# Ledger of designs, part 4: VHH binders against StAR-related lipid transfer protein 6 (STARD6)

Target 1, 220 residues: StAR-related lipid transfer protein 6 (STARD6), of Homo sapiens (Human) (p59095)
Amino acid sequence: MDFKAIAQQTAQEVLGYNRDTSGWKVVKTSKKITVSSKASRKFHGNLYRVEGIIPESPAKLSDFLYQTGDRITWDKSLQVYNMVHRIDSDTFICHTITQSFAVGSISPRDFIDLVYIKRYEGNMNIISSKSVDFPEYPPSSNYIRGYNHPCGFVCSPMEENPAYSKLVMFVQTEMRGKLSPSIIEKTMPSNLVNFILNAKDGIKAHRTPSRRGFHHNSHS

## First folded at step 19 (VHH)

Design ee6 (from ee2 with F104T)
Fold by ESMFold2, fold request of step 21:
Formats: sequence, C-alpha cells, structure tokens
Structure ee6 (fold): chain B 220 residues (1-220), chain A 123 residues (1-123)
Amino acid sequence: as target 1 above (220 residues)
Amino acid sequence: QVQLVESGGGMVQPGGSLRLSCAASGFTFSSYAMSWVRRAPGKGPEWVSTISWSGGHTSYADSVKGRFTISRDNAKNTLYLQMNSLKPEDTALYYCAKDQVYRTWSGTSFQYWGQGTQVTVSS
C-alpha cells in the first residue's frame, strides 16, 4: 500500500472541506468555539467543523498538534496514542484508543490512522488523517475498531493578529459496532468544544526543553 | 521510567561503516515502534529511520536511504542502526526514540532524549 499517496490525497480532501462554505449548520457555540456539521458523503453520519482561536503562532500550534509524545497528556479523549510506523518526516501511522463517553454508552474504540502534515501558502499548516489498514495492528477483541474518514486540523494566522492562530478541526468518525447515531449526535458537539479547550490549555502549559543537563530525564 | 542507552559511535573516515546499538528498558520494547534521530552540530533534530514493533516495516530519511539499515532484536530489547558509506554530513549525535514524532517548524525542541552516541565522519 502506498501510504504517501493516500496521505497526499487525504490532505487534498481536508483542503476541500476547508474551502467549502456550503451546507454547514451551527450546532453549538460555547466559549468562543463554534461547532458546525453537515451530512457526511463518506458514511451515514456527520462531518463536523470546529473553529476557535489559539493564542500561539500557526507554526507552534501545528508542531504541538503533530507531535506524539505530549498528546495523551492534553487530549483527554484518549487513553492511548502511539506512533506505530513512520513513513517519512511528515507522515506516520498511529494507534489510538479512546475513552468511553456518553456516560459509558459508547465503549472505547481503537483506530489505526495515517497522519500527514503540510505547509501551504499564507502560513497555513494542515495536519490530515484517515484510517488505514496496517497488518501489524489488526482489529482485536479488546476494542471495536473504528474508522476515521478524512479529517484533521487547519492552522492559519488570525487576520487581525497574525501571532495568533485560527484553528479549524474537521472530524468525520465512524464509530462502528451496534451504536445509535443519535447518541453520537447528542454528545459530539460538547466533546469537540472540550477538545479545543484542552488543546488550548495544553499548548499554554507546554514546557520548553533546556540544554541544562547530560543525564537522562523526562521533559515535554 | 523509559531508559534508552545509545552506544557504538566513534570516529570514522568517509566511506566507512559503524553500527549503533540502543539498549531499552522501563517499557515493553516489543510493543513499540522505534526510531533513530540525529542532531548535527548547531542544528535541531533530524529523523533518520523508524522500525515497526515486529520489524516488519522500516523507513528511512532520503538522506540515508540505501546506506543505513535499521533493525531490532526484541528478545534482547535492543535497536540497531547499521551505517555504511558514511559521509561528513552524517556527523551528529545519534539518539534512539520510542514511538515519538516531532517537527521543529517553530524552531523549538519539546524534549531531549538520552545522552546519545557521537558519530564523527572526518578525513
């Protein structure tokens, strides 16, 4: 399988979502974060768009969202986030396991996702993702294997203050299993607001590594 | 606590070879992908190579393809990097890394690893 070609195609689909202004319905606005949705053309369910302002440059924000070593400490929706293979410096495959949510009504899912980062004109950075098959991580009986259709982050400069970022996130998740779509529809908007808030808090608390010591240590 | 101990570096002439080793402890080594990363003098980290948990998939930066080979021995909790046809541009501190990805477009490093092992290629 040509993962680089898949990654590049997925980035084009996320670009398309970001340019498409039609058919979005606002489903929640909270704490200056707006969640919109429309019907997915990939599966029976929704494509979500989440927008908020992050007081960090697009470069710092995209670096923060792309790195894996810090992800589980700020992304409260995940139990596990591991890189399982790296294709090149811009492209990797990860294994994620979600927390349960909807008061336990939705049990944890796992995902095998291809992740790709690219810089575009206007200092716009896109991190795009899509679920793929990876033979070394087949579905297991421990988790329902979910499927992320093309999704990701668009980090661009805020027009009035280019030192700040406008963060747009696209989410297109097929939870699989025998799960009612209405439960997802009722819980997802709040979960997406919380994701943006947790990312904002995580990048604010980010530790800057130092050239202080020669001993092994843990910093982030 | 994750511990990664690199060894096998040294001084070598251009065209020479070295084999690096990374001894891992404090985690289930066979459950994770592993990478080699290097830092040239005065520069930030550069990804070199990655190997999947079983060793079934490997990948390399363009600058080292065809010259470097990553491998692992899960029974010994050890990661290896065979470096052939070494060039002065390969001079760097070499680190092994557990399942982590990073990018330095912002010019910042968000963590540092073990002590690394120095590879110096000079004529």
Scores: ipSAE 0.627, ipTM 0.845, lowest interface PAE 1.6, mean pLDDT 87
Fold by ESMFold2, look of step 19:
Structure ee6 (fold): chain B 220 residues (1-220), chain A 123 residues (1-123)
Amino acid sequence: as target 1 above (220 residues)
Amino acid sequence: QVQLVESGGGMVQPGGSLRLSCAASGFTFSSYAMSWVRRAPGKGPEWVSTISWSGGHTSYADSVKGRFTISRDNAKNTLYLQMNSLKPEDTALYYCAKDQVYRTWSGTSFQYWGQGTQVTVSS
């Protein structure tokens, strides 16, 4: 499997979603965060678009979203976010395990996703991802293996203040298992608002840590 | 608590070889992908190589492909880097990293677990 070709194609699909202004229905607005949706062309379900403003440069925001080390400390939707293989400096495969949602109605899923980061003209950074098969990490009995269709983050400078970012996130998740579509439709918009809020909190805390997270033997 | 101890560095002539080791403790080593990262004098961190949890997949930066080989022994909780055909530009402090990806477009600080092992390639 040519992971680099898949990653490049996925980035083009996310770029296309970001350019597409038609057919979106606003399904939630809260705290200046807007969630929109339309029917997915990939599966029976929705493609979601979430947008908000992050008070951080696009470069710092995309670096923060791309790294694995801090992800679960701020992303309250996840139990696990681990790199399982690195393809090259811009491309890796991750294993993600979600928390339960909807007061336990949605049990945790796991995902094996190819993740790719690319800088575009105009200081626009895109992190794109899509589920892939990775034989070293087959589905386990502990979790339902979900599937992310093309999705990701678009980090752009805010027109009025280029030191701030407009963050647009695309989510196209096939949860699988025995779920009513209406439970997903009722819960996803709020979860996506919370993701943006938690990212804002996380990047703010990252600016003011007590120290870098070195772990050394205590011999002094 | 994660502990990583790098060793096997030293001074070597161009064209020479070294084998680096990384002893891991404080986590289930066999559950994680592992990487080598290096920092040359006056430069930021550079990804060198990654190996999947079982060793079934490996990858390398273009600058080291064909010269370096990453491997692991999960029974001994040890990561290795065989470095052949060494060049002066390979001179750096080498670190092993657990499950680490990063980007430095913004000047983001890389987080190190160990002290690293120095590799110096000079005549």
Scores: ipSAE 0.563, ipTM 0.821, lowest interface PAE 1.9, mean pLDDT 87
Fold by ESMFold2, last read:
Structure ee6 (fold): chain B 220 residues (1-220), chain A 123 residues (1-123)
Amino acid sequence: as target 1 above (220 residues)
Amino acid sequence: QVQLVESGGGMVQPGGSLRLSCAASGFTFSSYAMSWVRRAPGKGPEWVSTISWSGGHTSYADSVKGRFTISRDNAKNTLYLQMNSLKPEDTALYYCAKDQVYRTWSGTSFQYWGQGTQVTVSS
């Protein structure tokens, strides 16, 4: 499988979502974070758009979101986040396992996702993802194997203060298993607001002494 | 407690070879992808190579393709990097990393590094 071609195509799809202004319905606004949705063209379900401001540069924010080392420490939606193969410096495959959601109504899912980061003109960085097959990590009985359709992060300068970032996140997750669409619709918007809040807290905490480094002897 | 110990560095002439080792403990080594990362003087960390848990998939930065070979011995909990045709620009501290991803030209995102092993390529 040509993972690099898939990664590049996925990035173009996320760019397209970012340019598309039609059909979005706001489904939650909280703490200056806006969640919108519309019907997915990839599966029976929704494409979500989440927007918020992060007080960090786009380069720092995209590095923070792309790196795997801090992901599980700040992303409270995940039990596991492991890189399972690296394609090149900008492209890798990860295995993720989610926490349960909706007070246990949504059991943990696992995903095998191709992740790609690209820097664009105007200091815009995009991290795009899509589920792929990776033979070394077949589905297991421990978790329902979910599927992420094209999704990711768009990190761009905040217009009023370019030292800050506008973060737009696209989520297009097919949870699989036997679930009512209404349970997803009721719980996803709050989870997405929490993701942005947790990312904001995580990147701020990364600058404190309790976040000095994760290697035993080296200074960062 | 994850512990990684790099060894096998040294001084070598351009065109020479070195073989690096990374002894792993404190985790189930055979369950994780592993990488080599290097820091050249005055520069941030640069990804060098990655190998999947089974060894079935390997990948390399363009700057080292055809010259470096990553391998692992899961029975010995050891990761290797065979470096051939070494160049002065390969001079760096070399670290192994457990399933970690970071930016290729920005610093400070590494987790679970050892102290590294110095490779110096000089005439």
Scores: ipSAE 0.609, ipTM 0.836, lowest interface PAE 1.7, mean pLDDT 87
Fold by OpenDDE, fold request of step 21:
Structure ee6 (fold): chain B 220 residues (1-220), chain A 123 residues (1-123)
Amino acid sequence: as target 1 above (220 residues)
Amino acid sequence: QVQLVESGGGMVQPGGSLRLSCAASGFTFSSYAMSWVRRAPGKGPEWVSTISWSGGHTSYADSVKGRFTISRDNAKNTLYLQMNSLKPEDTALYYCAKDQVYRTWSGTSFQYWGQGTQVTVSS
């Protein structure tokens, strides 16, 4: 499997989503975050578009969202976020396990995703993700294996203040398992809003390099 | 406590070979992908290679492809890097890393790595 090619293609798809301004329906607005949706072309479900403003530069925001080591410290929706293989300096495969959602009505899911960061002109960065088949991490009976169709984060500078970022998140997740579509549709917007809020809090808390820092083993 | 101890470095002439080793302890070695990274003088850390937990997948930086080979022995909790056709630009402190992606304001780092082993390629 050519993971590099898949990563590049996924980023391009996310870019396409970001450029597509048609057919979106606003489904939730809360705390200056807007969630919109339209029918996915990839599966029987929705493509979500989430928009918010983050008080940090696009470069720093992208770095914050791209990193794996501290993801679970701020993203409350996850219990596990581990890199399982590195493809190159900008591409890796991760294993993600979610918490239960909707007061336990939605059981945890796990994902194997290819993650890629691409930098564009104009100080815009895209972090794309898509589920891939990785033989070393087969589905387990412990979790329901979900599937992420092309997802991603688009970080761009605010026109009036480049120290702030416009964050656009695209989510296209097939939860799989025995879950009613109605429950997903009802709960997803709130979860997406919470993610943005968590990111805002997280990036503020982790502004010091020491928290993301180099762990050098000192041999006494 | 996670401990990584690199060894096998030294001074070699261009075109020479070295084999680095990393002894790992303090965690379940066989459950994690492992990486080699290097830091040349005056430069930031550079990713060199990664091997999956089972050894079934390997990846290399373009600068070392065809010359370096990463491998592991899970029974011995040891990571290896065979370096062939060494070049002066390969001169660096080489680290074994329990790989997680940490991006700081100054670049990319790793969760755990040892003291490193010095590789010097010079005529």
Scores: ipSAE 0.867, ipTM 0.931, lowest interface PAE 0.4, mean pLDDT 91

## First folded at step 20 (VHH)

Design ff2 (from ee6 with Q100E)
Fold by ESMFold2, fold request of step 23:
Structure ff2 (fold): chain B 220 residues (1-220), chain A 123 residues (1-123)
Amino acid sequence: as target 1 above (220 residues)
Amino acid sequence: QVQLVESGGGMVQPGGSLRLSCAASGFTFSSYAMSWVRRAPGKGPEWVSTISWSGGHTSYADSVKGRFTISRDNAKNTLYLQMNSLKPEDTALYYCAKDEVYRTWSGTSFQYWGQGTQVTVSS
């Protein structure tokens, strides 16, 4: 399988979502974070768009969102976030395992996702993702294997203050398993607001000097 | 407690070969992807190579492709990098890393990295 070609096509699809202004319905606005949705063209379910302002440059924000080493410390939706293969400097495959959602109504899912970062004109950075098959990580009995259709992050300068970012996130997740569609529609908007809030908290903590001093911990 | 110890570095002439090793402990080595990363003087980290948990998939930076070979021995909890046709540009401190993707040193979870082994290529 040509993972690089898949990654590049997925980035083009996310760029297309970011340019598409038609058919979006606002489903939640909270704390200056806006969640919109429309029917997915990929599966029976929704494509979500989440928008908020992050007080950090687009380059630093996209690096923060792309890197795996800090992810589960701030992303409260995940139990596990591991790189399972790296294709090149801009492209990797990850294994994620979610927490349960909707007060236990949605059991944890796992995903095998191809992740790709690309810089565009105007200091816009896109991190795009799509689920792929990776033979070394087949579905297990511990988790329902979900599927992310093209999704990701668009980090661009805030027009009024280019030191800040406009973050747009696209989410297009097929949860699989036996679920009432209405449970997802009722819980997803709040979960997406919380994701942005947790990312804001995480990148704020990232500015704080890193702790070192234990013998098993090092850097260079 | 993850522990990674690199070895096998040294001084070699251009065109020479070295084999780096990384001894791993404190985790189930056979469950994780592993990478080699290098840092040349005055430069940030450069990804060199990655191998999947079983060894079934490998990948290389363009600058080393065809010259370096990553491998692992899951029974011995050891990661390897065979470095052939070495060039002065390969001079760097080489680290092994457990299943981490990074963009800068500031975003790196250092608990998953070794201390490095120096490779110096000069005539």
Scores: ipSAE 0.586, ipTM 0.830, lowest interface PAE 1.9, mean pLDDT 87
Fold by OpenDDE, fold request of step 23:
Structure ff2 (fold): chain B 220 residues (1-220), chain A 123 residues (1-123)
Amino acid sequence: as target 1 above (220 residues)
Amino acid sequence: QVQLVESGGGMVQPGGSLRLSCAASGFTFSSYAMSWVRRAPGKGPEWVSTISWSGGHTSYADSVKGRFTISRDNAKNTLYLQMNSLKPEDTALYYCAKDEVYRTWSGTSFQYWGQGTQVTVSS
């Protein structure tokens, strides 16, 4: 499987979503975050568009969202977020396990996703994600394997202040299992809002880059 | 505590070969992808290669593809890098790293790496 090609294609699809302003229905507005949706073309479900403002530059925001090591410390929806393989400097495969949702009515899901970061002109960055087959991480009986169609984060500078970012998140997730579509539709918008809130809190907490990047094991 | 100890570096002529080793301890080695990273003088860290937990998948930087081979022995908690057809541009301190992505403002970093082993390619 050509993971590089898949990554590039996924990023392009996310870019396309970001440029498409038609057909979106607002489904939730909370805490200056807007969740919109439209029918997905990839599966029988919804493509979600989530918009918020983050008080950080696009470069820093994208770096924050791209990193794996501290993801579970700020993203409360996850119990596991591990890199399982690196394809190149900007592309890796990740194993994700979610927490239970909707007061335990939705059991944890796991995902195997190809993650790619691309930088564009104008200080816009895209982090794309799509589920892929990775034989070393087959589905298990412990978790229901979900599937992410092209998803991603678009980080762009605010026109009035480049130190702030417009964050647009696209989500196309098949939860799979015996879940009613209605439950997913009902719970998803709140989860998406919470993600943005978590990210906002997380990036604020991590504004001091100094401590966490290079652990030199100096223990002689 | 996570420990990574690199060895096998040295000085070689262009076209020569070296085999690096990394002894890992303090974590379940067989559960993690492992990487080699190098740092040349005055430059930032450069990703070289990654191997999946089982060894079933490998990836290489374009600069080393076809010349370097990453491998692992999970029973021995050891990571290897066979380097063939070495070039002066390969001169660097080579680190074994537990592969987690920590992207900093200066680029991609790894959470855990050792003291490194020096590789010098010179006539």
Scores: ipSAE 0.859, ipTM 0.929, lowest interface PAE 0.5, mean pLDDT 91
Fold by OpenDDE, look of step 20:
Structure ff2 (fold): chain B 220 residues (1-220), chain A 123 residues (1-123)
Amino acid sequence: as target 1 above (220 residues)
Amino acid sequence: QVQLVESGGGMVQPGGSLRLSCAASGFTFSSYAMSWVRRAPGKGPEWVSTISWSGGHTSYADSVKGRFTISRDNAKNTLYLQMNSLKPEDTALYYCAKDEVYRTWSGTSFQYWGQGTQVTVSS
């Protein structure tokens, strides 16, 4: 499997989603976050568009969203977020396990996703994600394996202030299992809003370049 | 506590070979992908290679592809990097890293790496 090609294609698809302003229905507005949806062309479900403003530059925001090590510290929807393989400097495969949702009515899902960050002109960055098959991480009986069609984060500078970013998130997830579409439609918008809120909180906490990234083992 | 101890570095002539080793402890080594990263003088960290937990998948930077080989022995908790056809441009401090992706404001970083082993390629 050509993961690089898949990553590039996925990024292009996300870019396409971002440029497509037609056919979106607003399903939730909360705390200056707007969730819209339209029917997915990839599966029998919805493509969600989530928009919010983050008080950080696109570069810093994209770096924050791209990193794996601290993801579980701020993303409350996840119990596991691990890189399982690196393809190149901008592309890796991640294993994700969600928390239960909707008061336990939605059991945890796990995903194997190809994640790719691409930088564009104008200080726009896209972090794209798509589920892939990875033989070393087959589905297990412990979790229902979900599937992410092309998803991603688009980080763009605000015209008024480049220190702020417009964040657009695209979510196109097959939860699989025995879930009613109604439950997913009912719970997803709130979850998406919460994600943005968590990201806002998380990035504020990380504004101080915590020297945390260089753990030199002094013992050698 | 996660510990990574690199060894095997040295000085070699262009075209020479080295084999680096990394002894890992303080975590379940066999459960994680592992990477080699290098830092040349005056430059930021550069990703070199990654190997999956089972060793079934490997990836390489374009700059080292065809010359370097990453491998691991999970029974020994050891990561290896065979470096052939070394070039002056390969001169760097080489780190073994538990490959959790961190992106700092200055670029890509890793959560855990050792003290590094120096590789110098010079005529």
Scores: ipSAE 0.843, ipTM 0.922, lowest interface PAE 0.5, mean pLDDT 91
Fold by ESMFold2, fold request of step 23:
Structure ff2 (fold): chain B 220 residues (1-220), chain A 123 residues (1-123)
Amino acid sequence: as target 1 above (220 residues)
Amino acid sequence: QVQLVESGGGMVQPGGSLRLSCAASGFTFSSYAMSWVRRAPGKGPEWVSTISWSGGHTSYADSVKGRFTISRDNAKNTLYLQMNSLKPEDTALYYCAKDEVYRTWSGTSFQYWGQGTQVTVSS
């Protein structure tokens, strides 16, 4: 079906972003996390690259980022993260609703995204995403429906310590609505640094004992 | 808090049928996709089937396509799995899951799961 083909194409685009070393401008460095950007070729806006080190193996990190069970407890940018349909064991569609950003200046958006995970040579795992239409979740009047162009996570071994991961995240979000591009440019780099920090904190807390069955573990 | 209670397992001979049920509470069942997941002895969890909130979209692992049917009754907050033409390789502990997505090779899962219901297919 169209979703599986879209997922494969999106993964190839994210692979391409990871291999492309030209034209990136560093826009923020904080806590050993580097945010770079360049103009998107998909829309009027930016493609962002975020890089940091996570003290976890690539396999466990990609599992953590791919699984849905505890996403909103660690990802402080989201109020909702639901799987709305599963295509196969490596591919699903999710519905996300963001928190407000920039102290209320950016109202919440919702997204319907196709998510796909694939393993590559060198113990590199890529989780790729892009927005799609899913008829059971049409845009609602409660939220501005945003659009994620090809984006995702690249999890690979850290050269100096392969038990740790180099995490590279690509973000290419069309926020839509009546919103000044300058507020996005001022806000996004800090939000992306915070995402990496929150993922690092979340995976550390996720290592605490857990069991199958009824269990709700709180972190922060 | 989310509660999921599976039932309907048992022992059957190859070629037999079983119908699993999952009673859900503690969340708005009709707003969420639901899945069946199974774990055979000595193996990690295996995704079996998923159904969208309305029931309008279903999907199945290749190993069960044509033999298993997922369904839901949103008025009764209940998820079902009709299992026909059962084979010995279907022997497993079966769980229902809300929003469950995981990776097979790690075997790691942290989400809301029930206690499971055992399905045993043997002569």
Scores: ipSAE 0.505, ipTM 0.788, lowest interface PAE 2.2, mean pLDDT 86
Fold by ESMFold2, look of step 20:
Structure ff2 (fold): chain B 220 residues (1-220), chain A 123 residues (1-123)
Amino acid sequence: as target 1 above (220 residues)
Amino acid sequence: QVQLVESGGGMVQPGGSLRLSCAASGFTFSSYAMSWVRRAPGKGPEWVSTISWSGGHTSYADSVKGRFTISRDNAKNTLYLQMNSLKPEDTALYYCAKDEVYRTWSGTSFQYWGQGTQVTVSS
């Protein structure tokens, strides 16, 4: 399997989602964060777009979102976020396990995702990902193995204030298992708002890390 | 709780060889991918190599490919880096890392689990 080719194609798909302005329906606006959705072309479900403003440069924001060592300290949607292999300096494979959500109606899923970071014109950084098969990490009976279709983060400078970033996130998650579509639709928008809020809090803490926390901040 | 102790560095001539070791404790070593990361004087961290939990997959930075070999012994909780055909550009403090991913576009500080082991390539 050519993981680098898959990673590059996935980045192209996320770039395409970011350029596509048609068919999006706003499903939630809260705390200056906007969640939109449209039908996925990859599975029976939705492609979500969530956007907000982060008071940090695109380079520092994308570095923060890309690194794995601090991910679970700020991403409250995850129990586990581990690199299982690294392809090159821009590309790695991770294993994630989600928290339960929707008041326990959606049990934890795990994912094996290929993650890729690339810089584009205009100081735009894209972190893209999609699920892949990785033979050393097959599905287990402990979790429902979900599938992320092309998804990721787009970090761009705000035109009015380039020291701030516009963060756009695309989410295209096939939860699998036996779930009512209604429960996903009711809970996903607020969880996506919370993701942006938690990232804001996380990047504030990242700017002034403790020396003692520095030695142990790669733990769950 | 996680402890990683690097060793095996030293001063060698260009073209020489060294073998680095990393002793791991405080976690289930055989469950995690492991990496080598290096930091040259005045520079940020640079990823060198990664090995999957079983050793079934390895990868290398272009600058070391064909010269360095990563390996692991899960029974001894030890990670290794065989460095051959060493160049002055390989001079750095070498760290082992448990499933960490780094990028330094912003100059962000990174977390390491030990003191590292110094490799100096000079005649």
Scores: ipSAE 0.492, ipTM 0.781, lowest interface PAE 2.2, mean pLDDT 86

Design ff2 (from ee6 with Q100E)
Fold by OpenDDE, fold request of step 23:
Structure ff2 (fold): chain B 220 residues (1-220), chain A 123 residues (1-123)
Amino acid sequence: as target 1 above (220 residues)
Amino acid sequence: QVQLVESGGGMVQPGGSLRLSCAASGFTFSSYAMSWVRRAPGKGPEWVSTISWSGGHTSYADSVKGRFTISRDNAKNTLYLQMNSLKPEDTALYYCAKDEVYRTWSGTSFQYWGQGTQVTVSS
């Protein structure tokens, strides 16, 4: 499987979503975050667009969202976020396990995703993700394997202040299992809002150079 | 505590070969992808290669493809990097890393790496 090609294609699709301003229905507005949706063309479900402003530059924001090591510290929706293989400097495969949702009515899902960061002109960065098959991480009985169609983060500078970013998130997830579509539709918007809020909080916390420097374990 | 100890570096002439080793402890080595990263003087860290937990998948930077081979022995908790056809531009401190993606303002970083082993390629 040509993971590089898949990554590039996925980024392009996310770019396309970002340029498509038609057919979106606002489903939730909360705390200056807007969640819109339209029918996905990839599966029988919704493509969600989430928009918010993050008080950080696009470069820093994209780096923050791209990193894996601290993801679970700020993203409360996840219990696991591990890189399982690196393809190149900008592309890796990630194993993700979600928390339970909706007061336990939605059991955890796991995903194997190809993650790719691409920098565009104008200080726009895209982090794309798409589920892929990775033989070393087969589905397990412990989790319901979900599937992410092309998803991603688009980080762009605010016109008024380039130190701030417009964050647009695209989510196109098959949760699979015996979940009713209605439950997903009811719970997803709130979860998406919470993600943005978590990101805002997380990035603020990361501004403090936690001396988590190069823990050079100087074994003296 | 995660410990990574690199060894096998040295000085070689262009075209020479070295084999680096990394002894890992303090975590379940066989459960994680492992990477080699290098840092040349005055440059940021550069990803070199990654191997999946089982060894079934490997990836290489374009700059080292065909010359370097990453491997691992999970029974020994050891990561290897066979470096052939070494070039002066390969001169760097080489680090073994538990592959977590940290992207800093200065580029890609890793959560855990050792003290590194110096590789110098010079005529």
Scores: ipSAE 0.870, ipTM 0.935, lowest interface PAE 0.5, mean pLDDT 91

